# VH-VL binders against q09948r6to116: the designs that were tried, part 1

Scores and structures below are computed, not measured.

Target 1, 111 residues: q09948r6to116
Amino acid sequence: HNAPFDKTKFDEVLEALVGLKDNEGNPFDDIFEELPSKRYFPDYYQIIQKPICYKMMRNKAKTGKYLSMGDFYDDIRLMVSNAQTYNMPGSLVYECSVLIANTANSLESKD
Below, numbering starts at 1 at the first letter of every chain, in headers, positions and changes, except where a header shows other numbers; antibody chains are not in Kabat numbers.
ipSAE, averaged over its two directions, is called F for ESMFold2-Fast, E for ESMFold2 and O for OpenDDE. V2 adds 0.75 times the mean of E and O to 0.25 times the DockQ between the complexes of E and O.
[cut] stands for letters that were removed.

## First folded at step 1 (VH-VL)

Design c2 (framework fv_ecleralimab)
Fold by ESMFold2-Fast, scan of step 1:
Structure c2 (fold): chain C 111 residues (1-111), chain A 124 residues (1-124), chain B 107 residues (1-107)
Amino acid sequence: as target 1 above (111 residues)
Amino acid sequence: EVQLVESGGGLVKPGGSLRLSCAASGFTFSNAWMHWVRQAPGKGLEWVGHIKSKTDGGTTDYAAPVKGRFTISRDDSKNTLYLQMNSLKTEDTAVYYCARGKYYDILTGYPDYWGQGTLVTVSS
Amino acid sequence: SYELTQPLSVSVALGQTARITCSGDNIGSKNVHWYQQKPGQAPVLVIYYDSNRPSGIPERFSGSNSGNTATLTISRAQAGDEADYYCQVWDSSTAVVFGGGTKLTVL
């Protein structure tokens, strides 16, 4: 958790998460890249207090906002929590978030 | 799918004015930042300016060479972006591209989809 | 004003790896996006946020960014990759900044 932020590890972890595919071979990357449209999903921003997506994580890494690898993994956990709060169990986005959580947890444990 | 179609280009003499339009379809135009980018014949890409989405304040920013002469505006009801060009100079000769900014591009602006461009020639 | 520098041209043999660089002061602290432009066509985004590929862009395209240099890497080069490539960053003073472009020739 307190390991200093490592941009190379950040890139490797994010590449692994973005590269995830479902059982049919379909990628998840576009689901979590950007926040949902406020116009088409206005209730998302009523339900989710702290929105976060891969685009925001990349910007935080670039601007020196991550002080530790733990801070980065916390943002992944937040993104997963948000997805599982807004979406129904069994939906594509919910199931994708489960794979992301499992992959991130495995990578963090390896560190 | 996303489509951007520019129009209004043509030949104009130095000191003249011209208005370009960009018709957008295939996405929620009102939520997108929109950019104008130009390319002089045989040269590289040069950013002209952008206009933010209504939700991000609808403000405009311009590259130094065009500031005070060019005005970017949008009509969300018509899914159309405009570039009003005044006091045109020969160095403004270029293909002008309309481009969409990513949704929620608050911290980092970049075009993700581009139109085919419209040629503006400023000469006698 | 913030400037990005690219080589004017890069040549690569069919099937080999091309590397196109984009140099800028502390560019590693910025987000780099890459565009491909074929003759007579509009630019197409091929890499965004340093290393991510849009849907439809082959895995042969990859990117990196650290220190003062960002790199677009095209592995297993194909004839269809021949184009001009532009890097782009956001700078708070100048907004969107493009590199001068690199012409990739596939031999």
Scores: ipSAE 0.006, ipTM 0.555, lowest interface PAE 15.0, mean pLDDT 85

Design e12 (framework fv_emapalumab)
Fold by ESMFold2-Fast, scan of step 1:
Structure e12 (fold): chain C 111 residues (1-111), chain A 122 residues (1-122), chain B 111 residues (1-111)
Amino acid sequence: as target 1 above (111 residues)
Amino acid sequence: EVQLLESGGGLVQPGGSLRLSCAASGFTFSKYAMSWVRQAPGKGLEWVSYISYSGGRTYYADSVKGRFTISRDNSKNTLYLQMNSLRAEDTAVYYCAKDRGYSKGWYYFDYWGQGTLVTVSS
Amino acid sequence: NFMLTQPHSVSESPGKTVTISCTRSSGSIASNYVQWYQQRPGSSPTTVIYEDNQRPSGVPDRFSGSIDSSSNSASLTISGLKTEDEADYYCQSYDSSNHWVFGGGTKLTVL
């Protein structure tokens, strides 16, 4: 929202989110790296109006689309919201999104 | 048509090792998580291990953690289970099972292999 | 972390309706989807119900699934029983610790 976009902080936050592990120490593979395939998940695009993933966030940072850190964190929140809309509570993807949200909120509060 | 074909089962002594394979065909193997599920003679189904589509996430039942290793080779459409320090209670038919896909994030087994028998006996 | 409890066996006459219960020992049965698998003698399991109440292609309408939060249980109902329905039936769910949990199985005898 208020703080100007900081590419170094962006990289640090994204690296932290991508590196998250579950309670057994297993990394979250590239679940949020790319959008779901339309071929395998055609209903995703009927349900989710504003798809967003890490690849898109990196491109937005590269092309100067983020003017504030708040804009970047809003995209993280959108990604989490999309995951929790499409996936059911208790599913792995839903639970991964909860961990991402908690981690991102913690990191944002330090900014 | 989706097919899963297990191999590598057999008789092994307690403390021994065995490696199971599951050859997959009829679907894009690299897009789906896979599991191993076993069934002891006359008993019910018991989940053993899970591997994500890329191989980066693995989960194990408490009874096999530290002894079994699940892995996959997406270029060969093959799932593996390396079983070490085998015990008599590991005697079971081992099934390769395909996850539906993470559409909506729920995990269930939409296809199962024929199973391969592992007998741990002295 | 939780157990799923099924009756060991049920029996019923051809043409009648049978219901097999699957009770969760802790946490809500509605927290995670429940699946049902059929295993005929000498065969691999096949899915008859997924995501609580959905039928895979090729499974007849006689098979239905339901969730009852008040008893903390899922149920598989088979109407119009046929001798070919004789099999072991397993419920299965997933916990938030990334473990797949199977019920103990129910042997259905059609007499």
Scores: ipSAE 0.006, ipTM 0.580, lowest interface PAE 9.0, mean pLDDT 85

Design e13 (framework fv_emapalumab)
Fold by ESMFold2-Fast, scan of step 1:
Structure e13 (fold): chain C 111 residues (1-111), chain A 119 residues (1-119), chain B 111 residues (1-111)
Amino acid sequence: as target 1 above (111 residues)
Amino acid sequence: EVQLLESGGGLVQPGGSLRLSCAASGFTFSSYAMSWVRQAPGKGLEWVSWISGSGGSTYYADSVKGRFTISRDNSKNTLYLQMNSLRAEDTAVYYCAKYYRGSGHFDYWGQGTLVTVSS
Amino acid sequence: NFMLTQPHSVSESPGKTVTISCTRSSGSIARNYVQWYQQRPGSSPTTVIYEDNQRPSGVPDRFSGSIDSSSNSASLTISGLKTEDEADYYCQSYDSSKYWVFGGGTKLTVL
């Protein structure tokens, strides 16, 4: 969890996660890229204390906010936790979050 | 056609253990989450446990958490419920139920198997 | 604590319309889908309504479901009551604290 932040590894991991597809070949790309709209999902921001999405992770990497690869993987875990808190088990978003978690954990173990 | 067949129910003493099985057919078993739902004699339905299609995620009702374990063998199209430390209040018909993806809907149910916990 | 409350029993004459309510104690009823199950004595439950208002194949259009956010309740309405409609009816929904929860059930008598 102490390994220094590596921009190349960050890009590889994020590309792998963004490139995930469901069993029918449909991509997940838009589900986790941006935070839910406050207009359409106002209850999200009452329930979720620390929102995080891929766009925010890209900005943190760009602005030097990640000091270690562990900090980045913690944000992935937070995003997954948020998805599983807000969405019910078996929903599309929840199922996508499980696949993201499994993929991210596998990639982190190889680092 | 979807079929679910429970087995393993019976009479057991308080503190005992029992393992229920549910044989599934007529659908791609590994693609669907499954649940156990029980009903005490003359009482209502109570959700007991849920398992994801892969078996990687499980959830339990507070009343059974720490005592019951849900599992599945996708190669055998079979769902299991291991019940330990059984109590009189666990007496019920136990139904195997198929979970309809994303909606929280239990779309098919087995015929149930009776578990009686009594001295 | 999260619970779904149904009336214990409802009675109505053949040919009339009956409505069974399901009230959510905490959180919005509209937050998660509501299903309705019918159970005749000695039988397994079968779905009459899923996803708030959808009917499975074979369920007559006399059965309908609705959500009322102002009363925080779901309703099952059965029109043109027939003797074969006599059964116990259960609503079911989801909450992240309790997961899947069934209402206490309503015994429908067609007198």
Scores: ipSAE 0.008, ipTM 0.644, lowest interface PAE 9.5, mean pLDDT 88

Design e14 (framework fv_emapalumab)
Fold by ESMFold2-Fast, scan of step 1:
Formats: C-alpha cells, structure tokens, sequence
Structure e14 (fold): chain C 111 residues (1-111), chain A 122 residues (1-122), chain B 111 residues (1-111)
C-alpha cells in the first residue's frame, strides 16, 4: 500500500509482531531482533544478500527512511523471505516466520 | 492496572547474598522484557540487568556481571535478581521496571515499581 | 562504551522555559533513541519523553524532546514551568553492547 508512513501504526504493528507466540503459547524470544552472529553463522551472509531485522527497522523509522507504510511492510516480507531461505521448513525459525508473515499480512490488509 | 511490587531487600554483610523478587500484575507478564535498575542513596539511576520475555536472553551491566543473576518465572508472574558477593557499592534502592514494547531493544521503561532498599554494611 | 553527561542542576522561575542537555561522549547521539525520566523526591521514576520526542499519555505538551547532532546532544525542554515540575531528570540511551546507559541526572529547582 502507498499510505504515508505513520509512526503510531509502525509502533503498533512492530509491537504485535514482536509479541507473537507460537501455536502452543511459547514466545519467539529474540529470534528476529538482531542479525545472526557472523561468528556462529558465517554462511548466512553468503546466502542472504539483504539482511534485515527488527532493530534495523526501528532505526529506519527513526532516521526517516520509511516514506510509506508499504516500505515498512516490504521489510517485514524481506525478513520473512530471508528466514525461509536460510532455515529448513519445519525448523523453529521458519515456523515463526510463517506466523509473522500471516500476522503482518492481516494487519496490512486491515488498513 | 499495571503493578510491580518489589520485595527481598534488607541489610546484608559484604560478601553476602540476597534475592530480590518483583511481583507483576495487571498485564501479560510473559510478553514483556523486564529490567532491574538501581539508585544509590542520593545518586543517579544505574541499569543493572534485563531479561527477555521468555527468559532465554539475559543482559548485565559490567559492574554486576558474574555476581548477579536475573531470572523470571512466567507461571508466577515474578521477576528475580539473585545477588552474590555483595559489596558496599551495591547499596541502593532496586527498582523493577517494564519495557513499553514487548522487545527490550530501543524500548523505554513505562512502569516502575516502588523499589526495595538493599544495604550492604557490617 | 559511552557516557551521557547532564548538568548537575538547573533552576528557573515558574512560567519560564528550561532546557536540560544530555551529551554523548562517543558515537552519534542520533544513532539510538533517547528517553527522559522524571523522578520527584521520594518517588519512582516516570517516563516524560521516549524515542527522542514522543510524549506518553498524560504528559503535558509543555514537555518536549529534541536531538542536536552538531553538539551530539539530546535536550529535554519544559515550557510554562510549574512547581510540580521540580524533580530529578534522567536521559537514557543504548550502546552497541545492548546496555541501557543513563545520564548522571539533573536536579531541576523551580523557585
């Protein structure tokens, strides 16, 4: 969508995504807050060309890099795509990314 | 109504141990990062420790690392701070604080408890 | 690894405007959000400004926050000063090690 960037909506959406729990009620913890460590996942940066995480999204909002809500949702989709590229279907991170995608898509269409 | 109630403070000798508790109510405790922030008498605020909503990630100020352990029991809506090898300079009011957003990163503290006094002296 | 430096005290008469600075010793003040907390004597801190310039519900619009990259400082400005504004004020930001860093605090006297 081409709606102008709205900081209040950004905060509400990001809060909803960060606060998500799996289908058994377990929180996602810190999985998407920071980029994976190069030390423990050196191949991540060989496979993923455009890394993005919640911390980077907060910084982009702070520094005026989001001009539309669509730009923000595109970063959520990129984060999900990266998770599903690097991780195997059925893994914790992959399944968490599916829930994030479904939630973000629902919030975007509601607006 | 959000409430955070600290307990467990008191007088302890240098080298001793103390366990602080923070009882949370009025919100979904398991969805929030929690922190301990302290204030020495007549001094400023100093962040001590933080814990993610699941308890899987913990963070410590350099001054307490290796001596203090933060933990939480989401089934009891309670945050803990285990303080070992206490020093005179650990004397402070210890506040339990909640982050505004579910994540701790870039999040301000939006609710604070009333604090519990820890005095480390002989 | 940085420090946030505040003046130890400021004073102003009722109805006037006061500004409290918070200077970052290394790295850009603009790289991470700055929060401001108010602590009245005998009370717990409360948030008056978050994310550089946002006001929590219930905080009067007399309170405002700003970032000045040229001086590498954040500022809290209180206009229309009232006696109940007398308190200690603390700025707070984050370092690269994901530590919450507080300024030393400023005692505001309204006389």
Amino acid sequence: as target 1 above (111 residues)
Amino acid sequence: EVQLLESGGGLVQPGGSLRLSCAASGFTFSSYWMSWVRQAPGKGLEWVSAISYSGGSTYYADSVKGRFTISRDNSKNTLYLQMNSLRAEDTAVYYCARTKYSSGWYSPFDYWGQGTLVTVSS
Amino acid sequence: NFMLTQPHSVSESPGKTVTISCTRSSGSIASNYVQWYQQRPGSSPTTVIYEDNQRPSGVPDRFSGSIDSSSNSASLTISGLKTEDEADYYCQSYDSSNHWVFGGGTKLTVL
Scores: ipSAE 0.006, ipTM 0.595, lowest interface PAE 12.0, mean pLDDT 86

Design e7 (framework fv_emapalumab)
Fold by ESMFold2-Fast, scan of step 1:
Structure e7 (fold): chain C 111 residues (1-111), chain A 120 residues (1-120), chain B 111 residues (1-111)
Amino acid sequence: as target 1 above (111 residues)
Amino acid sequence: EVQLLESGGGLVQPGGSLRLSCAASGFTFSSYAMSWVRQAPGKGLEWVSAIYSSGGSTYYADSVKGRFTISRDNSKNTLYLQMNSLRAEDTAVYYCARDSSGWYKYFDYWGQGTLVTVSS
Amino acid sequence: NFMLTQPHSVSESPGKTVTISCTRSSGSIASNYVQWYQQRPGSSPTTVIYEDNQRPSGVPDRFSGSIDSSSNSASLTISGLKTEDEADYYCQSYDSSNHWVFGGGTKLTVL
């Protein structure tokens, strides 16, 4: 958790997460790339106090917001937690968040 | 023009109850999360409670959890804070604040505040 | 859960530059965005900086925000100091429990 932020490792982890596919072979990077549209999900930003998505994570990396790899992995965990708070178990987004969590945890443990 | 106007403050005895109101105008109230922030005389700001736009999700500071209840009536554009079991340390100006609608939340508009004094 | 510590007071002459610090007691200051509020006696707070270094419309560019990882602090800098800048200034961030955390406030006196 205390390992210094490594931009190359950050890029590798995001590439792995973005490349994940569901059981039908469909990619789900679009689900987590940007925050949900307020027009179609008006309650999301009120239910979820700390929205986070891959686009925001890339911006945080660019602007020096990650001091450790642990800070980055905490944002992945936050994104997963948000998905599982807003969506029902069994839904596409919820199940995709489980795959993301499992993949991220595996990558973090190999460091 | 965004406006937030608090009311309901006053003198109350320890152990008593009081309900604060915040009348909102100039924006779509139902689309914004709202917070209560207080300030004891001569002291700093302290966040008290937050409620999301639908009224389903509520959050409380540890110092008030179990005693205060935040609620809203979107049909009346009004935010409420029900304060029970009041203590001397709850004496403060209570501000109604609007949470910004962006990715990262901050308080973009504040009311004028209403004074609550808990004293015998 | 963490505390944000500010100096009790700072003072400076008109036309000079003043910097107010906001130090986080636990965890990285850079892991969450920091906001700054200005409050005059008898008045409500107003936002002068949000998301570390952004200015709301109407706030002059004399106000700037920054993050200093070496001291684990955020800073509000006011250049070209004016008498109307006399006020209490509060930093604010948020914790992992979705709670807002305010600093203790700094009284700025313009001599």
Scores: ipSAE 0.006, ipTM 0.563, lowest interface PAE 11.8, mean pLDDT 85

Design m1 (framework fv_murlentamab)
Fold by ESMFold2-Fast, scan of step 1:
Structure m1 (fold): chain C 111 residues (1-111), chain A 121 residues (1-121), chain B 106 residues (1-106)
Amino acid sequence: as target 1 above (111 residues)
Amino acid sequence: QVRLVQSGAEVKKPGASVKVSCKASGYTFTSYAIHWVRQAPGQRLEWMGWINAGNGNTKYSQKFQGRVTITRDTSASTAYMELSSLRSEDTAVYYCARDYYDSSGYPLDYWGQGTLVTVSS
Amino acid sequence: DIQMTQSPSTLSASVGDRVTITCRASQSISYIAWYQQKPGKAPKLLTYDASSLESGVPSRFSGSGSGTEFTLTISSLQPDDFATYYCQQYNSYPLTFGGGTKVEIK
């Protein structure tokens, strides 16, 4: 949480999360890389107050917005929370967010 | 390739309305947003508002709220910006510009050529 | 609204010079772009997300900065670079632009 932001660790964690696969063996990196399309999910931005995705996390890392590793993990938790607020339990995106949360929590506990 | 083509120059009297068009090509129109930005002679760029081309949702700058209306025609892949109650201070070049996600790590990546609107008394 | 202040408003430079343009935001931001505008033309995106170079833009252009202070640098000015440059935040609505910096021939 209060460990200083480490760009190498950030890259390792993000690569691990992006590399996750669903129950069918398909990668789901595309799901969380960018915010949902306004065309397909126009109500997302009315429901979700603070959107966040991997692209935005990379931008925050580049611009010095993460002062600690805890700040980065908080963004992962926010992304998971957003996915579970917008999507129904049992849906692909919801289940993928559970895998992301479990993986991120495991990686954070090792740091 | 991606292209935004705007309608031609307009000359209007104070109190009139002007409607500028922006025709998109080279991409799926309804998957993107279109912003409108103006620039008065020798002045800075000024954001007016945007429209989600897919669902038609709009957001306007407070300064233009009540005078600006942005719409789109999905069959023609065209966005429109109508500004009413024109004043001489509205003389400017008006630009449309594309955004994949408004204010979410996506800049205004492609711009129309601009439309000069002159309001003369 | 987030105010964007650019400096200088005008600078005179020669081909081969290193040119630095500054943009200050009234509050901390992460999402800023730089645009080049030539007379009679629409703005052209150069950099975004503070430091990412747009595809097709020459590597002599670079963006840097974080928080409230941002910079566009042209490492070796070319004849094609004499133009007006604008910073723009897309951190929050309304989108706001700097006042512009005109890079003109010395």
Scores: ipSAE 0.007, ipTM 0.554, lowest interface PAE 9.7, mean pLDDT 85

Design m2 (framework fv_murlentamab)
Fold by ESMFold2-Fast, scan of step 1:
Structure m2 (fold): chain C 111 residues (1-111), chain A 120 residues (1-120), chain B 106 residues (1-106)
Amino acid sequence: as target 1 above (111 residues)
Amino acid sequence: QVRLVQSGAEVKKPGASVKVSCKASGYTFTSYAIHWVRQAPGQRLEWMGWINAGNGNTKYSQKFQGRVTITRDTSASTAYMELSSLRSEDTAVYYCAREGYSYGYWFDPWGQGTLVTVSS
Amino acid sequence: DIQMTQSPSTLSASVGDRVTITCRASQSISYIAWYQQKPGKAPKLLTYDASSLESGVPSRFSGSGSGTEFTLTISSLQPDDFATYYCQQYNSYPLTFGGGTKVEIK
């Protein structure tokens, strides 16, 4: 059972996630804003069967594709799972995905 | 292989209900939405609604005005579409189809279709 | 609802011909897919996001267009290509399909 999709809460959660920084103070919205380039990550689409990124989440919200807040949080969990499947534990992208997961879980529990 | 297998043809009387099943295999069932689309003889494809297989949330086409109910059973990896108050114009082939990835709803794969005939 | 209008409704062609099918949306859209359907069979995905070719679909098929006008082109028609083709928008609910274009033997 999930709460109905709320565009204002969606915007607040996404803004919080996009605003996160790594241990060096670098924003990692560049990493998760768009899908990995086939030029730089040619094996990504052979390994990851359901890609998702922030740009896709924004478009799903705009076009009425999220029916519940749970649907949106499921996409965040999918994005984290994809990052942790493709990248090695201890890598920058993997560690950034841990921060995203922790932040999203905290925000979801406050609802 | 990713596959959707539907239940067999049904013949119903006007006013009855029909429930069509769609069994998924070859992928994680709860990770993808299942859509239902029908096609009356000689007519265009018509979208009916969809279900998030993971959480069970649904969205329906307004045209069916509460006549359609879509459900799923995660343990059986099966989606169901029930259409009530059947009329002769509900005679059609009913398809289930899996959503694509990302923010778009294109369909691949499709079930083989279930012919529902409504006649007295 | 977004109305999808296909032209022509029927097209007669010969093997080797270049075939173009048009789909017009009643308002500007960005998300459209094309399907092939043979008699007695479920539709088969050809293209999505207007121009992205589905894996395993022959390269003679291509999608193009933007805004309200979209096309599916078959560069050199093969015997397996005689079928009915449908466009589908997924820009907004309800999802809607075109009326279909039947490509038949001349």
Scores: ipSAE 0.007, ipTM 0.628, lowest interface PAE 9.4, mean pLDDT 87

Design m3 (framework fv_murlentamab)
Fold by ESMFold2-Fast, scan of step 1:
Structure m3 (fold): chain C 111 residues (1-111), chain A 121 residues (1-121), chain B 106 residues (1-106)
Amino acid sequence: as target 1 above (111 residues)
Amino acid sequence: QVRLVQSGAEVKKPGASVKVSCKASGYTFTSYAIHWVRQAPGQRLEWMGWINAGNGNTKYSQKFQGRVTITRDTSASTAYMELSSLRSEDTAVYYCARDKYYGSGSYFDYWGQGTLVTVSS
Amino acid sequence: DIQMTQSPSTLSASVGDRVTITCRASQSISYIAWYQQKPGKAPKLLTYDASSLESGVPSRFSGSGSGTEFTLTISSLQPDDFATYYCQQYNSYPLTFGGGTKVEIK
């Protein structure tokens, strides 16, 4: 996907992902905003070769690192892949990543 | 600080159901998952399933699929495990245990005191 | 399912001894925790991620290993350490535990 990077669409997509709620209307809290703590998850950085989180994506957008919307969606896919590699199927973080993937795929298809 | 307190011992007949509670305190209940693990007398620990306390989503071990139901009440900060169609082989101590949601499905940092369920004719 | 095999099933030791308990996984894993359980009590977390020591656990406890073979070592056994020890893998569902190693007085 070669569509040029659009800051307004970027903000819209992140707002949609951050605003995701469970079946009862409860938000997921800030699971993907920051990278996992090295203090609590020291093995994460040995297992995951390319860590990425929403804070890093916001910084990349701000500093002009995204050249296309495809580059941004690739980072979302990487974040989902990392979550599903490190966390067990059925865990809260894994299940949250499935909802993020489904929502992102839907939004990308509309582009 | 963090505490998980379970309901008291139960004696049931074969074919009955049992529901064990696990009340959490000292942390934000909806930010963590609760697992259920049992241990028959003299036997190893056996994982049964877990619930995401925030959204209520569950995952069960295939061995217990169809017989176990795990639920939670966010207003009471309490998780529940119900096991149906009880057999004598279900006699065990049942534990609830906390798994931090950042690495859920992993290891258990806090455990309830255990609930002995005895199934006898 | 990943099978976890502990050896020995029972170990007799004296205070001050170095004790090593082993756990073998049926396939290569990276995520394993160790627990201590005393009679009538819930298990207590000792180590996680193979070698990380849980806060508040005495430094005489240590975990090591990779692949399929893992060990829990108690460098200088104390009276409080006579208990049953269990390994647990969390590499994949279902979560599985070892059969336990009972450390008893010689």
Scores: ipSAE 0.006, ipTM 0.566, lowest interface PAE 12.0, mean pLDDT 86

Design m5 (framework fv_murlentamab)
Fold by ESMFold2-Fast, scan of step 1:
Structure m5 (fold): chain C 111 residues (1-111), chain A 120 residues (1-120), chain B 106 residues (1-106)
Amino acid sequence: as target 1 above (111 residues)
Amino acid sequence: QVRLVQSGAEVKKPGASVKVSCKASGYTFTSYAIHWVRQAPGQRLEWMGWINAGNGNTKYSQKFQGRVTITRDTSASTAYMELSSLRSEDTAVYYCARSEYSSGWYFDYWGQGTLVTVSS
Amino acid sequence: DIQMTQSPSTLSASVGDRVTITCRASQSISYIAWYQQKPGKAPKLLTYDASSLESGVPSRFSGSGSGTEFTLTISSLQPDDFATYYCQQYNSYPLTFGGGTKVEIK
């Protein structure tokens, strides 16, 4: 979207995503907060061309790197795409990425 | 230490274009953003756009749609702002200003300003 | 666009006075900076992130506020403080400035 980047809306959207819980009621924000460890997932960085996580999104917002709300939502879509590329359908991380995508799409549509 | 030095005053006819330069020194040019801000006589400051000095990516204010172009030359540590289709309302002092990527878009150093006068 | 409204537009004060100028945003923001501009010169950064003092700026200057209302305070006005002061939001594009407050020394 072409709407100017709005830090207050950014904080609201990110808080909503971080606050998501799976179908068992468990939070899963820790999966998406930081990039996977190179020690435990050495192939991740060969498969995924543009890694992105919540910590990086916060840094981009702080440093004025988001030019529009659309740029921020593009990073959410990129994070979802990366999760669905690396992880198998039906895995925990894949299913969590579906919840993130659905929630983000809903929030973007209301703006 | 840090300096931004702008080109000299310009007088232009309506319909002409003007290109203002901003030469940076005293820091690593490619590690900072350069913004352009203007101020018409007796008026408030007005943001025009910015350029990432490292990769050349730009963002412009919608008000200057299709009329402003910001560029940079990394070998010369110089940023440029070109404004086309000049009108009398474009008469203003034009400033370049530096912002750090690890902070928000506030301006820690400014050029001295370039007066652009548009008259027939 | 986020509109930034400053008040007063002009004030006169004596050396040693405490001066407070205000800036109101048309919507809630977290990121605001203040600048000093002397006649014929470029603006100079005073504060950023609402309350952080820029290095080299005298401690008599301070910023405060949150939400929609922000202030810049000069605790003991000096002759060198004759200037126009501007607030600027960097919460969203386009970046916008207040209309300015002219501080005249009596």
Scores: ipSAE 0.000, ipTM 0.560, lowest interface PAE 16.0, mean pLDDT 88

